# VHH binders against Transcription antiterminator LacT (lacT), part 1

Scores and structures below are computed, not measured.

Target 1, 292 residues: Transcription antiterminator LacT (lacT), of Lacticaseibacillus casei (Lactobacillus casei) (p24401)
Amino acid sequence: MPKIAQIFNNNVALVDLDNRGQAVVRGRGIAFQKRRGDVIPTKQIEKIFYLANETSRQNLYFLLKNIPIDVVTTTYEIIDVAQKQYRLKVLDYIYITLSDHIYEAYKRYQAGTYQETMVPDFHIQYPAEYAVAKQALQIIATNLGVQFPQSEIKNLALHFINASGEDDGEQVFGKSNEASLSQLVQEVLKRHHITRSHSNGNYYDRFMIHLQYLIDRLQRVDTYAVTIVPEVATELKQNYPQSYKIASEIFDEIKDQLYRSMSEDERLYFIIHIQRLINEAPAQNHSQNDSL
Unless a header shows other numbers, all headers, positions and changes below count from the first letter of the chain; antibody chains are not in Kabat numbers.
F, E and O stand for the ipSAE by ESMFold2-Fast, ESMFold2 and OpenDDE, each averaged over both directions (binder to target, target to binder). V2 = 0.75 x the mean of E and O + 0.25 x the DockQ between their complexes.
[cut] stands for letters that were removed.
The coordinates of atoms that the task and the answers printed are left out; those that the model quotes come from them. Centres of patches stay.

## First folded at step 6 (VHH)

Design s1 (from p2 with L110F; framework vhh_7ubx_2)
Fold by ESMFold2-Fast, scan of step 6:
Structure s1 (fold): chain B 292 residues (1-292), chain A 123 residues (1-123)
Amino acid sequence: as target 1 above (292 residues)
Amino acid sequence: QVQLVESGGGLVQPGGSLRLSCAASGFTFSSYRMTWVRQAPGKGPEWIATITSGGSTMYDDSTKGRFTISRDNAKNTLYLQMTSLKPEDTALYYCAKEYDWSTGTYEEPFDYRGPGTQVTVSS
């Protein structure tokens, strides 16, 4: 019988299993008026998410720093459907990107600022990802009480399309004990006094996720390249000089590791993401070159 | 900064042809997948065709064999050649830049879609 290790809310708890494993369990009122050590009857469990090891548990807590537990468990349920019912192989960063997307969409919907998607319909090319997305819409409605428009299927499907692939090892989200490219980037940011905080956490995490997507692109044969014309390159350097300096230091460090596979244009592409981390305002020179 | 401007729409007889153009500016056109979508009154947006940065094409079954998507990277222009037009093809036609959802956010105020060009197939 599962015993409560931690209560997240009235409907969600972390439990210890008889086999020394752990799981997150969800059910209506499952943790209501209960305490650590109390037994949860199996019949009250509507959904169970097994945490196979310490890495899975650490990744759960990383997500919980910025995203509500109900959104996290909803995301886990959707990814379970993708992996178990549809046999999709997805990279681990989908847990972060999909949770972030669902939570942002939820907040926008509640605030009345939700906008219909501009993403094209790729259901013919990616039927499995679209089937997952259709089921995801129903899971979101059931778990979070929000009915997104049918067009949201395109957004959800795109997250699975973008995260397609195999990961050769388990990753611990937000942990820096790996000798990876992300550690070098974080050290450059630290030298410029940019560290993760409550005020910049969303932008910082998004930047690091974007960096992982860049690394993925550089390792794939069919990646498209970014190309910036000289006029635009000059404007970016002039309008965001601090961000350009930081981007240059990051890419010079990365270039030593990546066998010269990175372009000057990819360096410039990061300027916008870096300026968000430091809140750099444009240098008021863009308007002079923008003639209509 | 990002701008897409469609042109080439108009009134045409059933069975006729039209060529739509989309002039792109404010981004590196050659690096992005480009798409045509249409919207008829009272209906949601319908995807028509996509062309990758490398020139590979994908079509909706309703337009396959009748419509051809192409691009001219030197001119930053996207095209849609439409043949054998039907009354059902009557819609506002938009070109759209692929939104990179790996970096995208609901914070972004920019519309990655043009104002559209009206195609009316008479009778």
Scores: ipSAE 0.000, ipTM 0.180, lowest interface PAE 13.1, mean pLDDT 73

Design s10 (from p2 with T103S T105Y; framework vhh_7ubx_2)
Fold by ESMFold2-Fast, scan of step 6:
Structure s10 (fold): chain B 292 residues (1-292), chain A 123 residues (1-123)
Amino acid sequence: as target 1 above (292 residues)
Amino acid sequence: QVQLVESGGGLVQPGGSLRLSCAASGFTFSSYRMTWVRQAPGKGPEWIATITSGGSTMYDDSTKGRFTISRDNAKNTLYLQMTSLKPEDTALYYCAKEYDWSSGYYEEPLDYRGPGTQVTVSS
């Protein structure tokens, strides 16, 4: 019988399971007038999101730093649909990128500043991802009370297309080596005048988590490579050469700790996140680094 | 701050040609990818073509081979050369600035659009 470990709101709680595991549970009023240690009857649970390991727990808390729990659980529900109904294999960073997207779209829709996407339609090439995105619109409407335009299907589908791949959700590298890798990556970023700051702290922390997941995945046999839409790959490689160089330098610095070679697509994946960090840095640092 | 002003639209017969222009101001034009979007009566916006800061181009299949997107960074101007125009090309054409990735998300739908320029293809 699940016992409340933490109450997030009247409808969402973190529970301890009898098998020593944890899960996030959602249901109407399931946490109303309850406290830590109280039992939640399984019949009242509408959705359950199992936290498989310590990494999953850390990622939940990381998401909660900046994203409302209702957006997080909505994202979890959408990813569950993708994995269980459509058998899509997606990389774990989608939890961060998709929840960020949904929350930003939600805020803009509520503020009346939402604009329809100009992303190309790929429904013929990616029918499963588009089917997931169509269900996602309904899940978002039900959970968050917002009805996005049909064009939002293209944005939601693109997140699944870009996150295509296999990831076990576990850190295989080991905790002692994690500290060393983090330090090496931070030193590379520091050489390019990218440091954690008040303005970029959120993006910096997300990048570190994305990078750790990629490193862990690269060390596993028979994993699928990260894939990037060809148009995006061309743009990133040609238009953001500094970000590409920084990504390459990061992986060169940690290369001897990886027993598998990194693909070009896996390297390109991080250009977007590095570009975010560069753009959040003070203008003076951009001038120094982009002088040519 | 950001301003986009489209021009060059008009009435043209099927098989004809038009050249659209978009005058940009209020941002570093050369640093951003630029896009042409159209909206036909009663339909949502449809992506037509994109040109990156480096000059790489991408097109919707319905316009590929007939339309050419280009830019003049010295003049802060985006162009769309349209040839072999068809009745189904009738729409209001918008110039759009790609969102800044420093806003956090590459698929960000919130970009700046101009007021548009009307293209009507009929006999």
Scores: ipSAE 0.000, ipTM 0.211, lowest interface PAE 13.1, mean pLDDT 74

Design s14 (from p2 with Y99T S102Y; framework vhh_7ubx_2)
Fold by ESMFold2-Fast, scan of step 6:
Structure s14 (fold): chain B 292 residues (1-292), chain A 123 residues (1-123)
Amino acid sequence: as target 1 above (292 residues)
Amino acid sequence: QVQLVESGGGLVQPGGSLRLSCAASGFTFSSYRMTWVRQAPGKGPEWIATITSGGSTMYDDSTKGRFTISRDNAKNTLYLQMTSLKPEDTALYYCAKETDWYTGTYEEPLDYRGPGTQVTVSS
């Protein structure tokens, strides 16, 4: 029977398995009034997420730096559905991008600022991804108590479409190289008078998370490209020359450290995040809502 | 607290004109791209036009030449001037801060949207 290694909340714990493996387990009240070393009866476990090795454990703790555990386990459950029920091949970065998306959507829903997506409907081309997204909506409702509108299926499906592929091996998030590059990027931002503040903290943190994963991805043999709509690409360069300059400096630092080149579209995509960091407003969303 | 309040909608005949307004508060209006989107009965939301902080404009092909997006930063107000209105333009019109036409794993859809203003084009 699994033994508690760490309690995250009343319903979620990290456990040691008898095979010397570890897993995250979820169940109603499963960790309530328990402590490290206590046994969790298998009958009380509603979901189990196996951490096959130290790499998997490190990746969990990396996500927990910025994302609530209940959002992380919800994301794990959705990805398990995609891989096990629908046999989808997805790249590991989906754990970061999907959990970030779900957490942002959750916060906006709680704040009354949730909006329906303008993302095109691709269900004919990607029926499996859309089936996963439909099931994900139900999982999110059950786990987080939020009833997103049906249009959210398009957003969730797009994350699976964009992450299509196979990984060539295990990845460790927040490695020493990623930490060093993150420091260099923060120094570039600081030279341009962009620092973390209460008004931009949410955007700053999201940028740094996605940047760390981009750096991790660039260390792999195979990479994929992001795409920017041509009209938007032209407008971004013309209207945000400061953000373009900052993105270029950041990407030059990454190229110098990793000996890897990046596409123009990848660089242009970061202009949006950098421009958000430049734009400070009294009502910027910086809430992390750790109640989850 | 971010607030967007649309106004100026109503009933008009085909070929008519309307000017929609969006009053913004709770953020530095001049620093943000602002967008108009619409949602027709039984359909999903459709992007109409965007204006950048610098005043550059982008339009959906269905509205180019008929609609004009503009902003008054001193009044924290976004406008949509609509001319040559058609029955197909009947929709609830929303003002939005930030946009969702950017695709990829790192970008969220819309940040904020107002409650909308109804435009009905019928004879």
Scores: ipSAE 0.000, ipTM 0.215, lowest interface PAE 12.7, mean pLDDT 74

Design s23 (from p2 with T105W; framework vhh_7ubx_2)
Fold by ESMFold2-Fast, scan of step 6:
Structure s23 (fold): chain B 292 residues (1-292), chain A 123 residues (1-123)
Amino acid sequence: as target 1 above (292 residues)
Amino acid sequence: QVQLVESGGGLVQPGGSLRLSCAASGFTFSSYRMTWVRQAPGKGPEWIATITSGGSTMYDDSTKGRFTISRDNAKNTLYLQMTSLKPEDTALYYCAKEYDWSTGWYEEPLDYRGPGTQVTVSS
C-alpha cells in the first residue's frame, strides 16, 4: 500500500512504495485531509509516475523550482504516452522544455494573450509525434482545464521532433555547481550592460531557465546536441554577430569548470535568447488568473 | 502598442499577381524576424514565408519561386510579392511578428498578428 511521503496538493502526492522506491500519484481528492504517513488505497490512484532511483527524484524537484506540480505531472503523463504507446525515443531535456512550454502557454491562455501558432505543419513527416501531440491536447484539457486550439498540436509535436534521440536516464538536473555557473553568466551579461530591468525582466528570467537546461546538458553523460533547423543555423550566426560573440564569451568562461566542448547547435540555441535581451523587448503580461 | 496592418489584397484572376504590404508600429521593426501566414475558410493557419532582421528568407515549398518576401526597415514595412496565383492561394493573409521569448525559430507562437488582408483568386 502506498504511504504519503509528501503532499503537493489535494490531488497529488509523493508516496513510498512496497519493494519499490517512490512514485508521484494523482487522483481526485487522494490527499484531501491526509498527512504524511497516511496510506493511499490503490483504487483511488488514477495515474502513477514511478521514480525509479534518486536521480529521478532529484530531477522532479529541479522542475518544481519554477513549474507547478500539476503542469509537471501533466508533462510526465504526455511523455509516458509518447514512450509507452508510440515507442518514441526522446532526450531527457524534453521534461524541462515541454513543461516550460505548457506552463507558458497555460499562463498566456488564462491572461487572454494566447495566440495560435503558425509553426509549419510536419504531420506527414512525423505522424507519431503528431498523434502524441493530439492526445496531449486532451490530457492538458483534462488535467489543467484549458482547451487549447488545434494549432497547438504543431507546437507540442515540434517539442518531440526536436528532442528525438536516446538517453540512459541517469542524468541529474541542476547539479551542485549550477549556482556558481549562473552567477558567472550573469556577470558576463553585466559586463555587456545586460541586467534584469523593467523592459527585459520576462526575457531575462526565461534566459536563466534556459541556462539551467544548458548546464544540465553540459553535465550529461550522453553528449547529444540540441537540434537547430539547418536553414536557421547559418542565419543565427551571421545575422546576430553581437549575440554570437556574447554567447561565445559565456561558453568560453564556463568551459574550464565543466571540461566539455560545446556543439555549434548548443551555442546557436542561446543566440536567439541573448538577442532578445539586447532588443528592447516588451514585458509580457502573463497572468492575472493563475489557477494552478 | 504593437500594431500590424496588412493591405494590398483583392480579387485577381488565376496567373495574376498581387503585392501585399504590412505597416508595423509600436516596436523596433528592424530588430525582428517577420512572417507572412495565410488562413483559408475552415482551415488552420499556414506559414508562407519568413524574413530575418538581416534579410535572409525562408519559404513554404508550395509558394517557393512564386512568392517573394521583402522588408523596408526605413518605412517599417513588410512586403509579399505574389506571382502565378492559383485558386488554392485564396485566403486571408496575415503579417506576424516573432516572439521575443521564443525558445527556437519555430518553437513558440508568433507574438502578434494583424487583422489580415483578403486575397481571392477566381474568375
Scores: ipSAE 0.000, ipTM 0.231, lowest interface PAE 12.1, mean pLDDT 74

Design s25 (from p2 with W101L T105W; framework vhh_7ubx_2)
Fold by ESMFold2-Fast, scan of step 6:
Structure s25 (fold): chain B 292 residues (1-292), chain A 123 residues (1-123)
Amino acid sequence: as target 1 above (292 residues)
Amino acid sequence: QVQLVESGGGLVQPGGSLRLSCAASGFTFSSYRMTWVRQAPGKGPEWIATITSGGSTMYDDSTKGRFTISRDNAKNTLYLQMTSLKPEDTALYYCAKEYDLSTGWYEEPLDYRGPGTQVTVSS
């Protein structure tokens, strides 16, 4: 029977399984007044997320550095729906990008600063991704207690559209054995007067985490590609020229150190991350000076 | 040390309302997730609602839309506003302190709870 290895909160725990490794379990009050080593009754488990190997466990810890466990397990549940019910093949980095998006949207909604997306509607071209996004909205409401507007479906669907592809099953989040690529990116940001500070530290760190995972993915010898819908690509270039300039410089600095050529869609992916992580951050003032 | 004291329970008719309070001391109240739990006669504890240090809320399906959890960090007080009460809501209601992982990765937390306040919904 599952034994508690780590309590995250009253409703979520990491458990040791009988010679099957570990899992994250979620259920109402399942860890309430429990301690490490206690058994969790199987009937109280509403969701179980198996960690098949040490890589999966390390990836969980990586996500938990910046994202609350309830958001992480909600993200896991949404991705399970996409993979199991809709048979969507998605790249592992979606765990990072989707969880970060949901947490950011959650904070903005609670603060009253949530804004409806300007992303175009692509439900006709991507019906499965939109169906997943609709279920995701309900999963988020049930798990996190927040009812996002229907327009949030477009944002959630875009994450699945952008993460379309197939992994070979072994990805390690935050694994960068070469500091050089991260350093080159930081130098590009520094030339635009974007540096880590006390006020922007969380946003800066998240940007570097997203970028590090993307770099690790791009260094693999494979045929995977990030895809951006052409209409979204046009909108990003026109509406966010500063982010486009920074992304293009980052792309140019790292392309020579990659095993394969990067696509235009992969360059545009940087724009999305820069726009998302820097646009609203304290570092926004530094981003205004794009001539350096 | 850590102390949680619930109040505001009592006898109420079906369809009525009650507001429960939980006075907290002995820890930095604003830094912790706070939870309401109830235990009905002959049943185990049932989670009702949680509020994070940042004010985000989660509810059990049976109480969603009828109960509202809130906090006043200046008063170190947690609240549960209960409306449209049903006989099935009859229970001893507890508040509990829970660590908030939004502040980082760390060792396993310990849960603390108060003695509870009785809510009886009867006609």
Scores: ipSAE 0.000, ipTM 0.185, lowest interface PAE 17.2, mean pLDDT 74

Design s3 (from p2 with Y99L L110F; framework vhh_7ubx_2)
Fold by ESMFold2-Fast, scan of step 6:
Structure s3 (fold): chain B 292 residues (1-292), chain A 123 residues (1-123)
Amino acid sequence: as target 1 above (292 residues)
Amino acid sequence: QVQLVESGGGLVQPGGSLRLSCAASGFTFSSYRMTWVRQAPGKGPEWIATITSGGSTMYDDSTKGRFTISRDNAKNTLYLQMTSLKPEDTALYYCAKELDWSTGTYEEPFDYRGPGTQVTVSS
């Protein structure tokens, strides 16, 4: 019989299992008028997400610093579908990047600023990822009460395409007391007068999340590296020179600590997040006036 | 206020050519990446081509070699030259401006679309 260890809301709780394991459970009213130590009848559990060890629990709490529990459990459900029904192998950082994407899309939808995607359609090349994305759209509608347009399937599929690969095991997200690289990066940002504030907190937190998945990838054998198309790469360097400079300093610091080769695409990916932190406007690309 | 107005569409026979134009106003046109996207009946939007502020171009494989994107910064106008048109190119064609990177996402880099211009390829 699962016993409540922590209540997140009326429908979601962390429970202790009889085997000394823990799980996140979801069900309508499952925690309503309950307290820590109360038993949850198994018949009331609609979804269960097992936390295999202490690392899994720490990773959950890392996500909860930035993402609402209902978005996190929705992301867990979608990834379970990908792994169990479609047998897709995905890298652990998808928990961070997909939950971040879903939450940002959710906020834009609520604010009326949601834009339909212009990402190319790859359904013929990646049919399984697209099938997962189609099912994910329905899971999001059911769990979060938002009906995204069909074009959102392309965005969701892209997250699975980008995260293709096999992990050697679970990774700890945001373990700051042992993540010296994270501290070094924050120090570089601080030297450029970039610190977490009320006005930049959202972008700062997103940058730190993407930094964590980069650190995780740098410690693994990459079968698929993050790729920025050449046109985007040229534009990012050309239009955001300050963000490029800061990204270069960060990557030089990481290279010095890890003694690893890093791709230009990995540096360029970070420029987008740094640009958002400093609100850098695109550089004026004026053709030189030869005539005067 | 950002405005994008497409023109140049129409009815054309298979193998024919059309030149689409997009008149831009309300922003510094020369500073932004510009894109053409299309939407066929019953299908979602499909990216066709992008041109950077510096003039670099990128194309979808289905149109590469047949379509050419270009820009005239002095006229604040974007162009799409279409050749060897096929029935499957029938769609509403949109001009799109780059999303401000401070608010956008990598997956959704474009902020504005025009009302579109209809291209119909039929005998």
Scores: ipSAE 0.000, ipTM 0.205, lowest interface PAE 13.1, mean pLDDT 75

Design s31 (from p2 with T52N; framework vhh_7ubx_2)
Fold by ESMFold2-Fast, scan of step 6:
Structure s31 (fold): chain B 292 residues (1-292), chain A 123 residues (1-123)
Amino acid sequence: as target 1 above (292 residues)
Amino acid sequence: QVQLVESGGGLVQPGGSLRLSCAASGFTFSSYRMTWVRQAPGKGPEWIATINSGGSTMYDDSTKGRFTISRDNAKNTLYLQMTSLKPEDTALYYCAKEYDWSTGTYEEPLDYRGPGTQVTVSS
């Protein structure tokens, strides 16, 4: 007998469960004309996303600072498919990186500025991740009303490839355990005129979290390394020279924190993510939108 | 003060057409997802169609191909073009503003709906 704790929109609500747990529920019109404390009939629930503990709830609200609830629940549904149908083990930061990616792609599609992916095709090496990405494309179309081109499968798959691994299931978003690493990265960003402000604080914090998780991934010996062929490497450097420069500076500044040698392919992986995160700057996006 | 006012309903024969309008005021219309919902006598509300600020649309399968949702941001007006109407389309039709979570937490249901406009399909 789920009871509404918070209504997000007509179709999505946070509910209290009888076991003192919480969940996010989604269904067409399930919250329409309802109030806090009302019961949601089980028959009207199309999807349920369980929040196992306080950490999960805190992480939900962290996502909601910048990302619309429909994008968040779409991301949850895609990750559920990956974990339950394909048995993929993914690190918690995928909730942040995937939702940010889907929302940015959605905004660009709505604005008519969507561009097909620069990412190489890895479907032979990562068939399960690509199967998830194909299914994700359909989930996004159904939930958000946007039909991305087939090339978007490469972007979605890359998020699962990058988040491959297993953690303890207790990760609080917005927290950093390494102050010195945070300071080094902030100094590199500052040299490129990227500083935290009131207007960009959430984007800046997410950028720092993305970089910390990318560094953690690069240190994991159990994670399959993606190898970028020389032809693709040349194209990435030519097409994204600013991101290459920023990635190289970040890479070099934090080299000692990694306590291992890093390959050129790992640096090129950084370029893709830095380019995507830099494009997330609010002032830059506003300036571009004004000209359109 | 958010206000939504529906119009264009009426009595129509099966197979006929109607165009519903929703005049919006008190908010930045162009920035919000807008939705049409209907409620038939003795039944709960049923979602019909949604249109985003950018013009992307989603439809319930029961109305897909027969109904078209559209918007005119210059006039702050939402439309629902209904064709091939059936007796089961008889309902009170409401427009509603969906809350965009980017600006904060929404703690109430969509109470920003209009009074509705009655559509009756009968011979």
Scores: ipSAE 0.000, ipTM 0.118, lowest interface PAE 18.9, mean pLDDT 73

Design s32 (from p2 with T52Y; framework vhh_7ubx_2)
Fold by ESMFold2-Fast, scan of step 6:
Structure s32 (fold): chain B 292 residues (1-292), chain A 123 residues (1-123)
Amino acid sequence: as target 1 above (292 residues)
Amino acid sequence: QVQLVESGGGLVQPGGSLRLSCAASGFTFSSYRMTWVRQAPGKGPEWIATIYSGGSTMYDDSTKGRFTISRDNAKNTLYLQMTSLKPEDTALYYCAKEYDWSTGTYEEPLDYRGPGTQVTVSS
């Protein structure tokens, strides 16, 4: 019988299993008026998400720093569908990128600012990923009470397309060391007065995740290629010169560490993400006081 | 402040032609990418074509060779010339400022779009 280790809300709890493992369980009112140590009858469990080891538990808590538990469990359920029903192999960082996407889309929907995606349709090339995305739309509607437009299928499918692959072992989220390429990139950003803060934390974390995507693709010999028309390249360089400079410094660090040349198109891809990070960074050493 | 007003829609027979216009105001038109998007009844929006500030163009495969996007920066006007129209081209057509060229996990809505102009292809 599973015993409560931590209560997240009335419907979700972390439990200790009889086999010494842990799991996140969801069910209607299963944790209502309960406390740590109480038993949850298996008949009341509607969904169970197994955490086989310490790395899985650490990754759960990393997600919970920025994302509500109901969004996290919804993401877990969608990834379970992809792995178990469609046998898709996905890299662990999809837990971060997909949950971030769902949460941001949910917030925009609640604020009345949600707009349907203009991303091209790739369903012919990626039928399994699109089938997963179609089921995901229904899971989101059931769990979070939001009915996204059908175009959201394109966004959800793209997350599975981008995270296609197999990890050598389970990745630890949020861990870095002195030899980490991510640490070097953070130092480049810091030299340009861009640091993680309370106000820009979500954008900063998103940027670092996009960087992990780039690094992963470069190391996997992916067939993915960004192609930017010359006029767009000129526009990005001229309109965002600070972002171009920062992107160039970051890409030089990546080249030095990975011993791979990167195309101008790959560098330009990140200018928009860097510019977004700059726009959301708090003003440091700048007065916010009005002058009369 | 930013305003986009589409015009030129109407009823046309299959195989016919139609030219849509989008009058822009409230921003430096020549500096921004401009996009045409359409939405058929009961369907989500579908990207048709983009024209960059420098004049380069990109098209959806279903319209490539049949539609031509162009701009007149002196008049702050965007155009879509449509030829060889098919019943499946029936939709509300609207123009939009600032389509994100980067693909992947693009989640930002179009910066601004107009109310649209209806195109109906029927015999």
Scores: ipSAE 0.000, ipTM 0.133, lowest interface PAE 19.5, mean pLDDT 74

Design s33 (from p2 with S56Y; framework vhh_7ubx_2)
Fold by ESMFold2-Fast, scan of step 6:
Structure s33 (fold): chain B 292 residues (1-292), chain A 123 residues (1-123)
Amino acid sequence: as target 1 above (292 residues)
Amino acid sequence: QVQLVESGGGLVQPGGSLRLSCAASGFTFSSYRMTWVRQAPGKGPEWIATITSGGYTMYDDSTKGRFTISRDNAKNTLYLQMTSLKPEDTALYYCAKEYDWSTGTYEEPLDYRGPGTQVTVSS
């Protein structure tokens, strides 16, 4: 019978399982007025996310440094749907990029600053990813209480398209990165009049998180890379030419400092995040970012 | 420092109605999920309803259709409209602020709860 190891909020807890394993469990009120060591009846558990090993536990805590637990467990649930119901092969970095996206979209929606995306519709080319995205929209509504417009399906689907692939499933998040490289990237952004401000701070911080993961990936002993389908790549270049130019300059700085080549697909990875930095309206107020 | 103060309880006959209020201070009320919980004599606490910062509402099956949770962000006040009250609705009713991870840091959860308002349904 699961025993509470740690309470995250009234609805989410880390539990110790009878088999010496751990899991994150979610259910309405399951942790309310409970404490460490208390048993959670299995009938009260609406969702369970097994932590298979120490790497899984470390990755959970890495996400919790920047993302609310309710967004993290929502992201876990969506990725479980993708992997278990649709058998999609996705790279582990999707846990970071998808949770960042959902949290930022949540904050914008609550602030009334949500804008529909200019991303093209690739439903015909990627039916499984779009089916996952449709279910994700409902999971987000249920768990976070936000009903995004149907156009959000395109954004959610693109995260699965971009993270297509497989790794050994034992990737460690939050490995050390090059602070000097982050500074050089910030200088590239500054040359294009993109600096961290109260109006764009959320998008800027999110971009830096994605950059930190990219740096970690590039420094690994085994090589692997983001792969973007040519049709998506063409549309991104055509629709976001300024972001493409900025991404190319960032790519050149990374190549120079790490002596590592980046693929064009890896450059395209930055385009959406750079485009969000460019599109950030001055009216988007930092004081409304605490809305989860 | 978070403060929650419930009011509006009292003695009511079966089939009657009551409106509970919860006055909040010490935090940005509009940014947090707010919840109503009750505890009947000799029983553990039971979740009743939650309203998110965006206004999405969730209810326990025992109260769905009879109770309505709402909020007035301009007044920092949470409400619970109770109709068709039954003897089994007799309990101390609390409002609660859910722990908010909006800062993105790993911290021990803080569970804030008011002192409660007593509802007694009896003929």
Scores: ipSAE 0.000, ipTM 0.281, lowest interface PAE 15.7, mean pLDDT 74

